# VHH binders against Beta-methylmalyl-CoA dehydratase (mch): the designs that were tried, part 5

Target 1, 351 residues: Beta-methylmalyl-CoA dehydratase (mch), of Chloroflexus aurantiacus (a9wc34)
Amino acid sequence: SAKTNPGNFFEDFRLGQTIVHATPRTITEGDVALYTSLYGSRFALTSSTPFAQSLGLERAPIDSLLVFHIVFGKTVPDISLNAIANLGYAGGRFGAVVYPGDTLSTTSKVIGLRQNKDGKTGVVYVHSVGVNQWDEVVLEYIRWVMVRKRDPNAPAPETVVPDLPDSVPVTDLTVPYTVSAANYNLAHAGSNYLWDDYEVGEKIDHVDGVTIEEAEHMQATRLYQNTARVHFNLHVEREGRFGRRIVYGGHIISLARSLSFNGLANALSIAAINSGRHTNPSFAGDTIYAWSEILAKMAIPGRTDIGALRVRTVATKDRPCHDFPYRDAEGNYDPAVVLDFDYTVLMPRRG

## First folded at step 4 (VHH)

Design R03 (from H09 with T101V Y105H; framework vhh_8h63_2)
Fold by ESMFold2-Fast, scan of step 4:
Structure R03 (fold): chain B 351 residues (1-351), chain A 121 residues (1-121)
Amino acid sequence: as target 1 above (351 residues)
Amino acid sequence: ELQLVESGGGLVQAGGSLTVSCAASGFTFSSYAMGWSRQAPGKERELVAGIYRGGSTYYADTVKGRFTISRDNAKNTLYLQMNSLKPEDTAMYYCAARSYVKGWHGSQDYWGQGTQVTVSG
């Protein structure tokens, strides 16, 4: 029926196309509670309104990754319902602080197209922008996704691959205007280690593992409205590539972020996603471990109380991270590595 | 062209009151978070008060209970009502605007030229 959206196939996209994604969504306290419960998040900023207020915010904000998942999920029916895999992220910049009661909407622009050698799939590059009810940007990012072709004999479009930024510069980071670390409570935050205490090249094992459950992942995909068939529809995927549903890569990002509290408790908010790659599939029953490396320490112009850390967090399945598994000398990922996530966090400074 | 012009500073006796104002032009004032920072000679700049578009406010502990920030979106004007002034409140007071606009890279604080407040003791 012309009234239904069966999802777009690779041939349906065109360079420069703008897609206004249906539907705007108000984020509620119930959404926050569910997100916290799915990951066991311990970060004080997003768990405690008095803590957030002591830092100059109106109340406990929506977690940056929940903002990411909701903005991302709105793109799924139009961009990735018929996707095989989400391949990566670049140039992710968080903007306005989001609070419970705020309404988000998403728009995407197709900025690149590349047909794969198999003639059955192609890669779509999109620049997605999430805004709140006042049209303030809350998140913008580039992602690229492998999508099926409807007809293998359809002609290939002109190949256009955008230049992907290596990172978001510190000058482009949004630091919430009213934020001040003057009243920072180390005991409530859960760590005495501030921006000053970390060193470039430092590696941190986050120790603990979390086993993914079917019902947990389905609750996550429903919360995010990420209804991509590879994550959602077992009837289709039973006869698909893996014979089962694959875990949404963003679920792994949130698990790794929550695990990173052990060692990075004062990494309060994510200001940028510089790059992210889902390097191997994950399934229900896999146990996720994580470790992080400090890639850079950046001063924020005009601020002495807060700084930025560029962090790589690596997640593994069924493999503890005490030896920091990552890539070999040839750049190939360890088979146990499921996430390579390069992001920038805001952290209080001692001065 | 975004412009912020502060006014209302001056000399006041300890225990007195002053209102400083900031006239905004060249942008949609109601879409910006606004605030006041101050800087005394030889000291770093301190954020003393902030106000969000919805009217919720932040105050530094040094001024909480004495200063009140407000905005008039119809007049594109930001105010700081300063009561029970102390000699340590002596500083140049700067108006600031912070934008979160669709398709704009980064959040940039825009500052005015400042207005001097001197409290004699």
Scores: ipSAE 0.012, ipTM 0.325, lowest interface PAE 8.8, mean pLDDT 89

Design R04 (from H09 with R98H K102R; framework vhh_8h63_2)
Fold by ESMFold2-Fast, scan of step 4:
Structure R04 (fold): chain B 351 residues (1-351), chain A 121 residues (1-121)
Amino acid sequence: as target 1 above (351 residues)
Amino acid sequence: ELQLVESGGGLVQAGGSLTVSCAASGFTFSSYAMGWSRQAPGKERELVAGIYRGGSTYYADTVKGRFTISRDNAKNTLYLQMNSLKPEDTAMYYCAAHSYTRGWYGSQDYWGQGTQVTVSG
């Protein structure tokens, strides 16, 4: 019916188009508790209001990845309902701290279009912006998605591919201006290793594995309102490509982040998502392991108490990470690698 | 042309009170988070108080319970009420505005010229 959104096809997008996504959403303590329970998160900053207050925050903030999932989920009906694949992320920068009771809304702008040579599909590049009730940016990022054409004979648009950033520069990172590590409690944080103790090129096995359950993943996709058919509708997907629902790639990001507490406990918050790739599909029943590499150590201008680490976290399915699986000699991902995630975290330093 | 102009500094006796003010112009004041930082000679700049758009506040442990930050959006003015002043509160006090603008990494801090607070005795 004319009253329904069947999702957009490649021909429906135009360069410079602005899409205001339905609907604003207030994040509650219940949403936070559910997110923490889904991933078993141990990070003190998001679990302890007294700990967060000792660092200069109003209370325990909403986890950066929960902000990401809620902002991203709002875009799904308009951008990716008819998508074949979400191809990647770039230039993801977190802004204002989000607290329980804050209301988020999302708007996207089409910044690039490229028809594929097959004439049946195209790639849509969108810049998405999440804001709070005060119109402060809480997250902005670029993603690009491959979508089907409704009509293969429809004329191709002018090809425009945006210049994608390799990373968010350290000078553009948001450090909440109230944050101070002067009263940092190492025992409550769970590790004695601070920014000073990590080395570029260091590889860290996060040791533990977690098995994905059907109900767990469905609860996650509902919490995020990520209603893409491949994650949501088993009736359709049992007759589809894999005969079952595919795990949302962001669920893998949150599982890997939670596992990374073991080795990166003082990586308090994510300031940037530089890139992310979902390299192979995951399903309920898969056991997720993770490892990380320190890619860069960055001083934050004007700060001696907080530094930034650029980190690659790799997640695998049914494959422990003691030997750091990633790519083979030919540059192909190991078949067990399901996530290649490049992000920047804020971490206390000794000054 | 964003401008922040501090006023109200001066000499005050230990145990006394003082209010410093920051007059803002050239931007939509209600759209910015605001703060007060201080710097004493030979010391790092310290954020002492912050106030977000919605009125939520932060205070450094050194001033908590003694200082109160407030904003008047109709007057484009930020205030810091300082009570039970100590000699160690002696510093230049700077007003700051923090912006999260839409688009490609548009966040930035802006600073005023400062106002001197001296606590004797």
Scores: ipSAE 0.054, ipTM 0.504, lowest interface PAE 5.2, mean pLDDT 89

Design R06 (from H09 with Y100F Y105T; framework vhh_8h63_2)
Fold by ESMFold2-Fast, scan of step 4:
Structure R06 (fold): chain B 351 residues (1-351), chain A 121 residues (1-121)
Amino acid sequence: as target 1 above (351 residues)
Amino acid sequence: ELQLVESGGGLVQAGGSLTVSCAASGFTFSSYAMGWSRQAPGKERELVAGIYRGGSTYYADTVKGRFTISRDNAKNTLYLQMNSLKPEDTAMYYCAARSFTKGWTGSQDYWGQGTQVTVSG
């Protein structure tokens, strides 16, 4: 039927195409409660309205990753319903603070196309922008996805691969000017370690593990409206490559972020996603552990009370992280590594 | 210098109608999203209606179907038409201008001094 969307295949995309994704969505207190419950998050900024207000915000904001998942989920029917794999992220920049009651909408632009040598698949590069009800950007990012071809004999488009930034520069980070760490409550935040106390190259084991449950993951994908068949449709996936549904990579990001409270409690908000890779598949029943490395410490121009940390968080399945599993000498990931996530957080400074 | 001046408030009976206006100056009005927020005694400000640069609108559930926001870019004026007023609509009503700027370092909401609306009944 012309009235249904079966998902787009590689041949359906064109360079410069703009896609306005259906539908705008108001984020409610109920959505926040569900998100908090899925991950057991302990971060004070997103858990406590009085804490957020003491820092100069209107109320407890929506978690940066919930904003990410909702914006990302809106793109799925148009971009990645027939995707084989989401390959990576770059240039992810958070903008205006999002609060309960705000309405988000998403638009994407195709910025690159590359057919793979197999002639059966191609890579689509997309720049996606999420805005609130005031048309203010809340999140923009580039992602690229491997999508099936409908017809292997369809001619290849001209290859265009965009220049991907290594990171979001500190000068492009959004730091709300109303935010102040002058009245920062260390006891309520849960750690005495502030920006000044971390050093570049420091590695932090987040200790605990969390086992993924089927119902938990289905609640997550429903909350985000990420209806990609590989995550959602067990009837189809029983006959697929793994005989089961694959966990949404963003669910792993949120689990790893939640675990990182133990060691990074004062890493209050994510300001940028510099890169992310889902290095191996995860399934319900897997136990996720995480560790982080401090990649850079950055002063924010005009601010003495808040700094930025560039952090790598690595997540593993069924493998504790006391020895910091990552890549071998040849650059190959340890088979237990499921996430390599490079992001920038805002953290109060001492003094 | 950006200025917002609200007018049109007053006392109205429950079930009645009232229009409040906001005169904007000192900026390119058509480039801003505009809105109306209200603050009742003992409460924080809440956004009740917004209008985007392109003319699409937002309404809080408490006022949806009763209030209509509109803008006149030629006159640099924002309006809120309030119908079927209830005692719980009693509040100071504030005009707001919100700048859309790529790469900003914070929110830049500009507020007027407000106009009092009192609904009796």
Scores: ipSAE 0.005, ipTM 0.201, lowest interface PAE 10.7, mean pLDDT 87

Design R08 (from H09 with S31K Y105S; framework vhh_8h63_2)
Fold by ESMFold2-Fast, scan of step 4:
Structure R08 (fold): chain B 351 residues (1-351), chain A 121 residues (1-121)
Amino acid sequence: as target 1 above (351 residues)
Amino acid sequence: ELQLVESGGGLVQAGGSLTVSCAASGFTFSKYAMGWSRQAPGKERELVAGIYRGGSTYYADTVKGRFTISRDNAKNTLYLQMNSLKPEDTAMYYCAARSYTKGWSGSQDYWGQGTQVTVSG
């Protein structure tokens, strides 16, 4: 029926096309409670209104990753319902702080198209922008996704591949101008280690594991409105490639972030997603572990009280991370590695 | 084009009160979060108060209970009411505007020239 949206195929996308995604969504304190219960996050900034206010924020903000999941979920019906694989992220920049009661909406622009050599699939590059009710950017990022062609004989579009940034430059990071670490409470934050105490190349095992439950993952994908068939529809997926529903890769990002509190408690907020890759599938019953490496330490122009750390967090399934599993000499991921996530966090410094 | 002009500074005795103002022009004032920072000679600039578009406010612990930030969107003016002033409040006071805009250029901070507040006593 013309009244239903069966999702788009590769031939349906046009370079420069703008897509306004349905529907705007107000984030409630109930949504925050659900998100917190899914991951057991201990970060003081998003858990304590008095703590957030002592740092110069209005109240405890919405977690950056919940903002990401809600913005991303709005794009699914139009961009990736018929997707084969989400290939990566680049240039993810967080903007305005989001609070309970804020309403988010998402718009995307097609910035690149590339047909694959098989003639059956193509890659769509999309720049997505999430805004609040005042039209302030809360998140923008580039994503590229492999989508099936409806007709293998359809003509290929002109190949346009955008220049993808390696990272978000420190000068482009949004640091809330009201934020100040002058009265930072180390005991309440949960660690004595500040920006100054971390070293480039340092590797941190986050020690603990968390087992994914079926109902937990269904709650997560419903909260985010990420309705992709591979996450939602057991009737279809029972006869599919894995015989079961696959875990949303973003769920793994949030689990790894929560685990990273043990070692990175003072990593207050994510300011940028430089790159992310979901390297192997995960399922309910898998136990997720994580470790991180400090990739860079960056001074924020005009600030002596807060700095930026570029961090790689690697998540594994059913494998503890004391030996820091990652890639072999040939660049192949360890089979237990399910996430390779490169991001920038804001952290207080001694001055 | 965007301009912030502070006024109302001066000499005041310890325990006194003073209001500084910031006149904004060249942009849609109601779309910006606004704040007041101060800098004493030889010290780093400190954010003392902020006000968001929704009316929520922030105050540094050094001024909580003594300072009140407010905005008048019809007059494009930001205010800082300072009560129970201390010699430690002596500084140049700067008005700031911050917008979160679309695109890769990120947010932009805009600053005024400042107004001097001196507390004797």
Scores: ipSAE 0.012, ipTM 0.416, lowest interface PAE 7.7, mean pLDDT 89

Design R09 (from H09 with S56K Y105S; framework vhh_8h63_2)
Fold by ESMFold2-Fast, scan of step 4:
Structure R09 (fold): chain B 351 residues (1-351), chain A 121 residues (1-121)
Amino acid sequence: as target 1 above (351 residues)
Amino acid sequence: ELQLVESGGGLVQAGGSLTVSCAASGFTFSSYAMGWSRQAPGKERELVAGIYRGGKTYYADTVKGRFTISRDNAKNTLYLQMNSLKPEDTAMYYCAARSYTKGWSGSQDYWGQGTQVTVSG
């Protein structure tokens, strides 16, 4: 029926196309409770309204990654319903703080198109912007996704690959204007280690593993409205390339972030996603471990109480991270590595 | 040109009240989050109150229950009503504007020149 949306195929996209995604969504306390239960997150900022208020926020904010998942999920029916794989992220910048009761909407612009050599698939580069009910930007990012062609004989578009930024500069980071670390409670945060105590090149094993369950992942994809067929539809996927549904890569990001509390408890807020890659598929039954490396320490202009850390978090499946698995000498990922995530966090400092 | 002009400061006795105002021009006032911060001699600047475009407010513990922030979008004016003033409220009070707009522009901070509030004992 002309009334249904079967999803877009590669040849349906055009350079410069703007898509206003249906539908605006109010984030509720129920959404927060579900998100917290999926990952067991211990970060004080998003768990405690008095803690958040002591730092100058109105109340406990919505976790940066829940904002990311909701904004991302709104793009799925128009961009990635017929996707094979979400390939990566770049230039992710968080903006206005989001609180329970806020309503988010998403708009995307096609900024690049590249047909693959197989003639059956192509890569779509998209710049997505999430805004709140007052049209304030809460998140903007670039992602690129491999999408099937409807007709392998359809002509290829002109190849346009955007220049992807290596990182979000510290001068482009949003620090909420009300935030102050003057009343920071180390005991309630869970660690005595602040920005000053971390060293560039330091590697941190987050020790613990978490096993993914079928019901857990299905709850996550429903919460985010990420209805991509590869995550949602077992009837289709049982005859697909893996014979089963694959785990949403963003679910792995949230699991790794939650595990990173052990070693990075004072990394309270994600300000930027510089780069992210889902390097190998994950499935229900896989046990996720994570480790992190400090890539850079940055002063925030005009601030002595808050600094920025650039962090790489690597997640593995069924492989503990005590020896920091990553890439070999040739640059190839270890087969157990499922996530390579480069992001910037805000952390209190001693001045 | 974006401009913030504070007024209404002065000398007031402890236990008294004072309202400071900030007149905004050169931008779409209703699209900006607004705040008041203060700085006493020898101390760092602290945020005492904030108000988002939708009317949500924040107050520092030191002023909660005594100060009220408000905005009048029709007049492009931000207010801070200060009640039950204490000598420790003596400071230069600064108006600030922040924008979170669509696109890769980052957050923008704009500050006024301040208005002095002196509370005598």
Scores: ipSAE 0.013, ipTM 0.422, lowest interface PAE 7.0, mean pLDDT 89

Design R11 (from H09 with S99P Y105T; framework vhh_8h63_2)
Fold by ESMFold2-Fast, scan of step 4:
Structure R11 (fold): chain B 351 residues (1-351), chain A 121 residues (1-121)
Amino acid sequence: as target 1 above (351 residues)
Amino acid sequence: ELQLVESGGGLVQAGGSLTVSCAASGFTFSSYAMGWSRQAPGKERELVAGIYRGGSTYYADTVKGRFTISRDNAKNTLYLQMNSLKPEDTAMYYCAARPYTKGWTGSQDYWGQGTQVTVSG
């Protein structure tokens, strides 16, 4: 029926195509409460309006990852409903601070297309932009996704693979905070360790594990409106590769971020997503652990009160991280590794 | 089209005061973070003050306690009140907007053409 959207197949995409995703969405305090409950987040910035105000914000903001999930979820019906796999992220930059009551909308531009050698699938590269009700960018990112062809005999488009950035430059980061050593409450933040105390190459075990529940993941995917069949439709997935629904990779990102409070409590917000890979599937019943490595310390031009840390967070399933699992002797990801996430956080300095 | 037009620069003696202003158009001013940066000849551009949509402010250590940033959303105007001026404050002062509408192909901030502030002796 002309009235329904069955999702796009690889041959439906065109280089330079702009897709305005339906529908704008106002983020409410109810959405915040649900997000907090799904992950048990302890970060003071998103939990305490007085704490957020002490850092120069109007009130406790929406968590960067909730912004990410809502912006991403809006793209699913048009970009990835017929997707096989979301392959990666690059150049993710958070912009304007989002507060409860703000309305987000998402638009994507097709920036690359590559048909796979199997002739049955192709990779679509999209640049997605989430804006608030005032057309301020709240998040922009590149992702590429493997999508089925409707007709294996359809001719391949010209191959265009975009040049993907290795990272978001520190000069492009949005830094909405003001901090003062006298006014920054270390006890309320949950740690005495600030930007100055971290060292490049330092590895941090976040210790605790959290078991994914079926109802938890279904509530998460509904909250985000990530209706991809692999996450949503058990009737279809019962006949699929794993015989069950796969956990949304972004759910693992949020679990790992929440676990990272234990060791990175003063990481106020995620300013950038440099890259991300969902290295192995996760399912309800899996217990998620995480560890992080400090990849770089970056001064923010003109600022002595706040700095940026580039962090790798690795999440594992059913495997504690005391020995920092990552790659095996052959250079392949350990089968227990489910997330390899490279991102930039903002953290106060002593001045 | 986003436009920023600075005014109010001039010559002032050390220890004196000056206010520079920025008239903004082409965007919803009240919703944007705004700032002031400066650049002296042969030096890199420095962000000296910022103001967020909720009124919270930032100041570089070089100007903290001497400069005050403010905004008038009804007039779409940004101000920088500069007190206790020093010879090292001599620079071209640029109004900045963080438009949050630019993609990866450009810088994140827009700047005006600038207004010159010269502090003597």
Scores: ipSAE 0.000, ipTM 0.219, lowest interface PAE 13.8, mean pLDDT 88

Design R12 (from H09 with Y58D Y105S; framework vhh_8h63_2)
Fold by ESMFold2-Fast, scan of step 4:
Structure R12 (fold): chain B 351 residues (1-351), chain A 121 residues (1-121)
Amino acid sequence: as target 1 above (351 residues)
Amino acid sequence: ELQLVESGGGLVQAGGSLTVSCAASGFTFSSYAMGWSRQAPGKERELVAGIYRGGSTDYADTVKGRFTISRDNAKNTLYLQMNSLKPEDTAMYYCAARSYTKGWSGSQDYWGQGTQVTVSG
């Protein structure tokens, strides 16, 4: 029926097309409790209202990655319900602070199209913007996804590939006006290591592993409303490539972020996602480990109490990270590496 | 050209009140989150108050209950009403604008030149 959305195919997208995704969603304290239970996050900023208030915020904010997952999930029926693969992320910028009770909505613009040489698939480049109830941007990012063609004989569109930023510049980062590290409690935060104490090139093993469960992953995809068939529909996936559902890559991002508390406890909030790659599939039963490298240290103009760290976090399946598995000399990922995530965090500094 | 001009600073006795103002020009004021920060000699810059387009506000613990931030979108003006002033409130006060607009021009902090507030006592 014309009344249903079976998902879009490559030829359904048009350069410059704006898609207003259904439906706005209020984030509740129940959503926060579910998110916390999925990942066991220890970060004080999002766990403690008194801690957040001591830093100048009204209350404990919504975790940056929960904002990401909810904004992303809204795009799924229109962009990636039938997607073959998510290829990458670039230029992810967080904006206005999100609190429980805020309502988010998402709009996307098609900024590039490229048909693959096989004539059966194409890549869609999308700029997605999440806003709150006052139309303030809470997150914007570029994502590109491989989608099937409905008709292999359909003519190729004009090829347009956007210029993708390698990173979000420090001058484009958002720091809320009332945020101050003057009252920062190191004991409650869980670490004595601040921005000043980290060095570019430093590698940090986050030590612990967490095993993914089927019910856990289904709870996560439902919380985010990420109904992509590869994550949601076992009847279809029994006959698919792996004979089972694939774990949502964003679930791995959140697991790795939560593990990174051990070594990066003072990495309070994510200000930017510079790039992300889901390098190998993961499944229920896999045990996730993580390690991080400090890529850059950046001063925030006009601020002496807070700085920015650019971090790479690598996640592995069934492989501890004490030797920092990543790429070989030829640039190929270790088969155990499931995530290569490049992001910028805000961290207090001593001045 | 985005411009922010602070005014209204001065000398006040401890326990007194003062309102500082910020006149904004060169941008659509109602589309920006606004805020106030302060810096005392020999101390770090401290963020004291923020106000968003919808009128929601955030305050630093050091001023909560004493200071009130407000905006007048018709006059393109930001205010900070300071009550029960303490000697510790002595600082240069700076107005700031931040854009949460859609697109890749960046979200930037635009700062004014500041206005001095001195609390005696």
Scores: ipSAE 0.013, ipTM 0.382, lowest interface PAE 7.8, mean pLDDT 89

Design T01 (from S14 with V99L; framework vhh_sonelokimab_d1)
Fold by ESMFold2-Fast, scan of step 4:
Structure T01 (fold): chain B 351 residues (1-351), chain A 121 residues (1-121)
Amino acid sequence: as target 1 above (351 residues)
Amino acid sequence: DVQLVESGGGLVQPGGSLRLSCAASGFTFSSYGVGWFRQAPGKEREFIGAISGSGDSTYYAVSEKGRFTISRDNSKNTLYLQMNSLRPEDTAVYYCAALEYDTGWYEPDYWGQGTLVTVSS
């Protein structure tokens, strides 16, 4: 019927199209509690208001990834309801700090389209911008998603693949001006290793595994309002490609981030998502492991107390990471790799 | 050009076992992840599992863990699927697939023609 939104199919997107996504959302203390419970996150900045205040913030801020999931979820009915998979991210820049009580809204622009050779699907590239109630950007990023065609015989659009940035430059990173590491509590943070102690090329096994549960993942997708059929509708998906619902790729990002506390406890917040790839599907019952590599160390202009680390975190399913599984010599991912996530974190440094 | 050719399908009784083969050509087989899918009548293609180029790492759809085993022989450019404790609902055309790009097993780059497995008494 004309009153319902069945979701957009590949043919419905147009290059340069701007979409204002329905329903702003206020983030509550309840949303924060649910997010923390889903991942068991140990990062002190987002867990302790006194800790955050000692660093110059008003209170414990909303976790960068919860901001990401809420901004992303707003796009789902318009962009990815009929998606097969969300494939990747680039140029993700976090902006204004988000606190409980803030209201977020999202707008997207279609920046590329590519029909797949199967004639049944295509890839849509979108640039999404999340803002708070003051119209301050809290997150902007590019993502691309594989979406079904309504009609395999519909003509293909002109192929346009955007030039994706390799990273967010350090000069574009947002470091809140009130933040200071002068009163940084190493014991409460959970590690004595600061920015100075990490070396480019260093590989860190995060050791632990976490098994995904059906109810956990359904609660996560509901919290984020990520209602894509592949995550939500078992009746349809039991007859689909995998015979069951697939895990939202962002859920894997949050699990890997939580696991990375063991080795990267002083990585205060994520300032940028330089590149991310969901390389293989995951399901409830899979056990997620993760490892990280330090890709770059960057000084922040005008700051001696805080630096930036560019990190690659790789997540695997049912495969421990002691040997750092990733890509083979030809560049192909190991089948156990489900996430390749290149991001920039802010970390205290010795003055 | 990449080519994948499945063989070994046929009729088998419930509770029986069957081994499928997939012969690969046109690419450096040991450098590519390869996997298995199946398609039952009236359904979409369903992922079964995949194996790394070296054979050291395998990945299965949760529903197939324990009954199906994927292996490869790089010296023969061949992928295998060992299927045990077969059920009537395993009746499907089985496809091997190879992965070239970063789309993962959501949409493989190359497909074989398929081999029919019928589980019936």
Scores: ipSAE 0.013, ipTM 0.513, lowest interface PAE 7.4, mean pLDDT 89

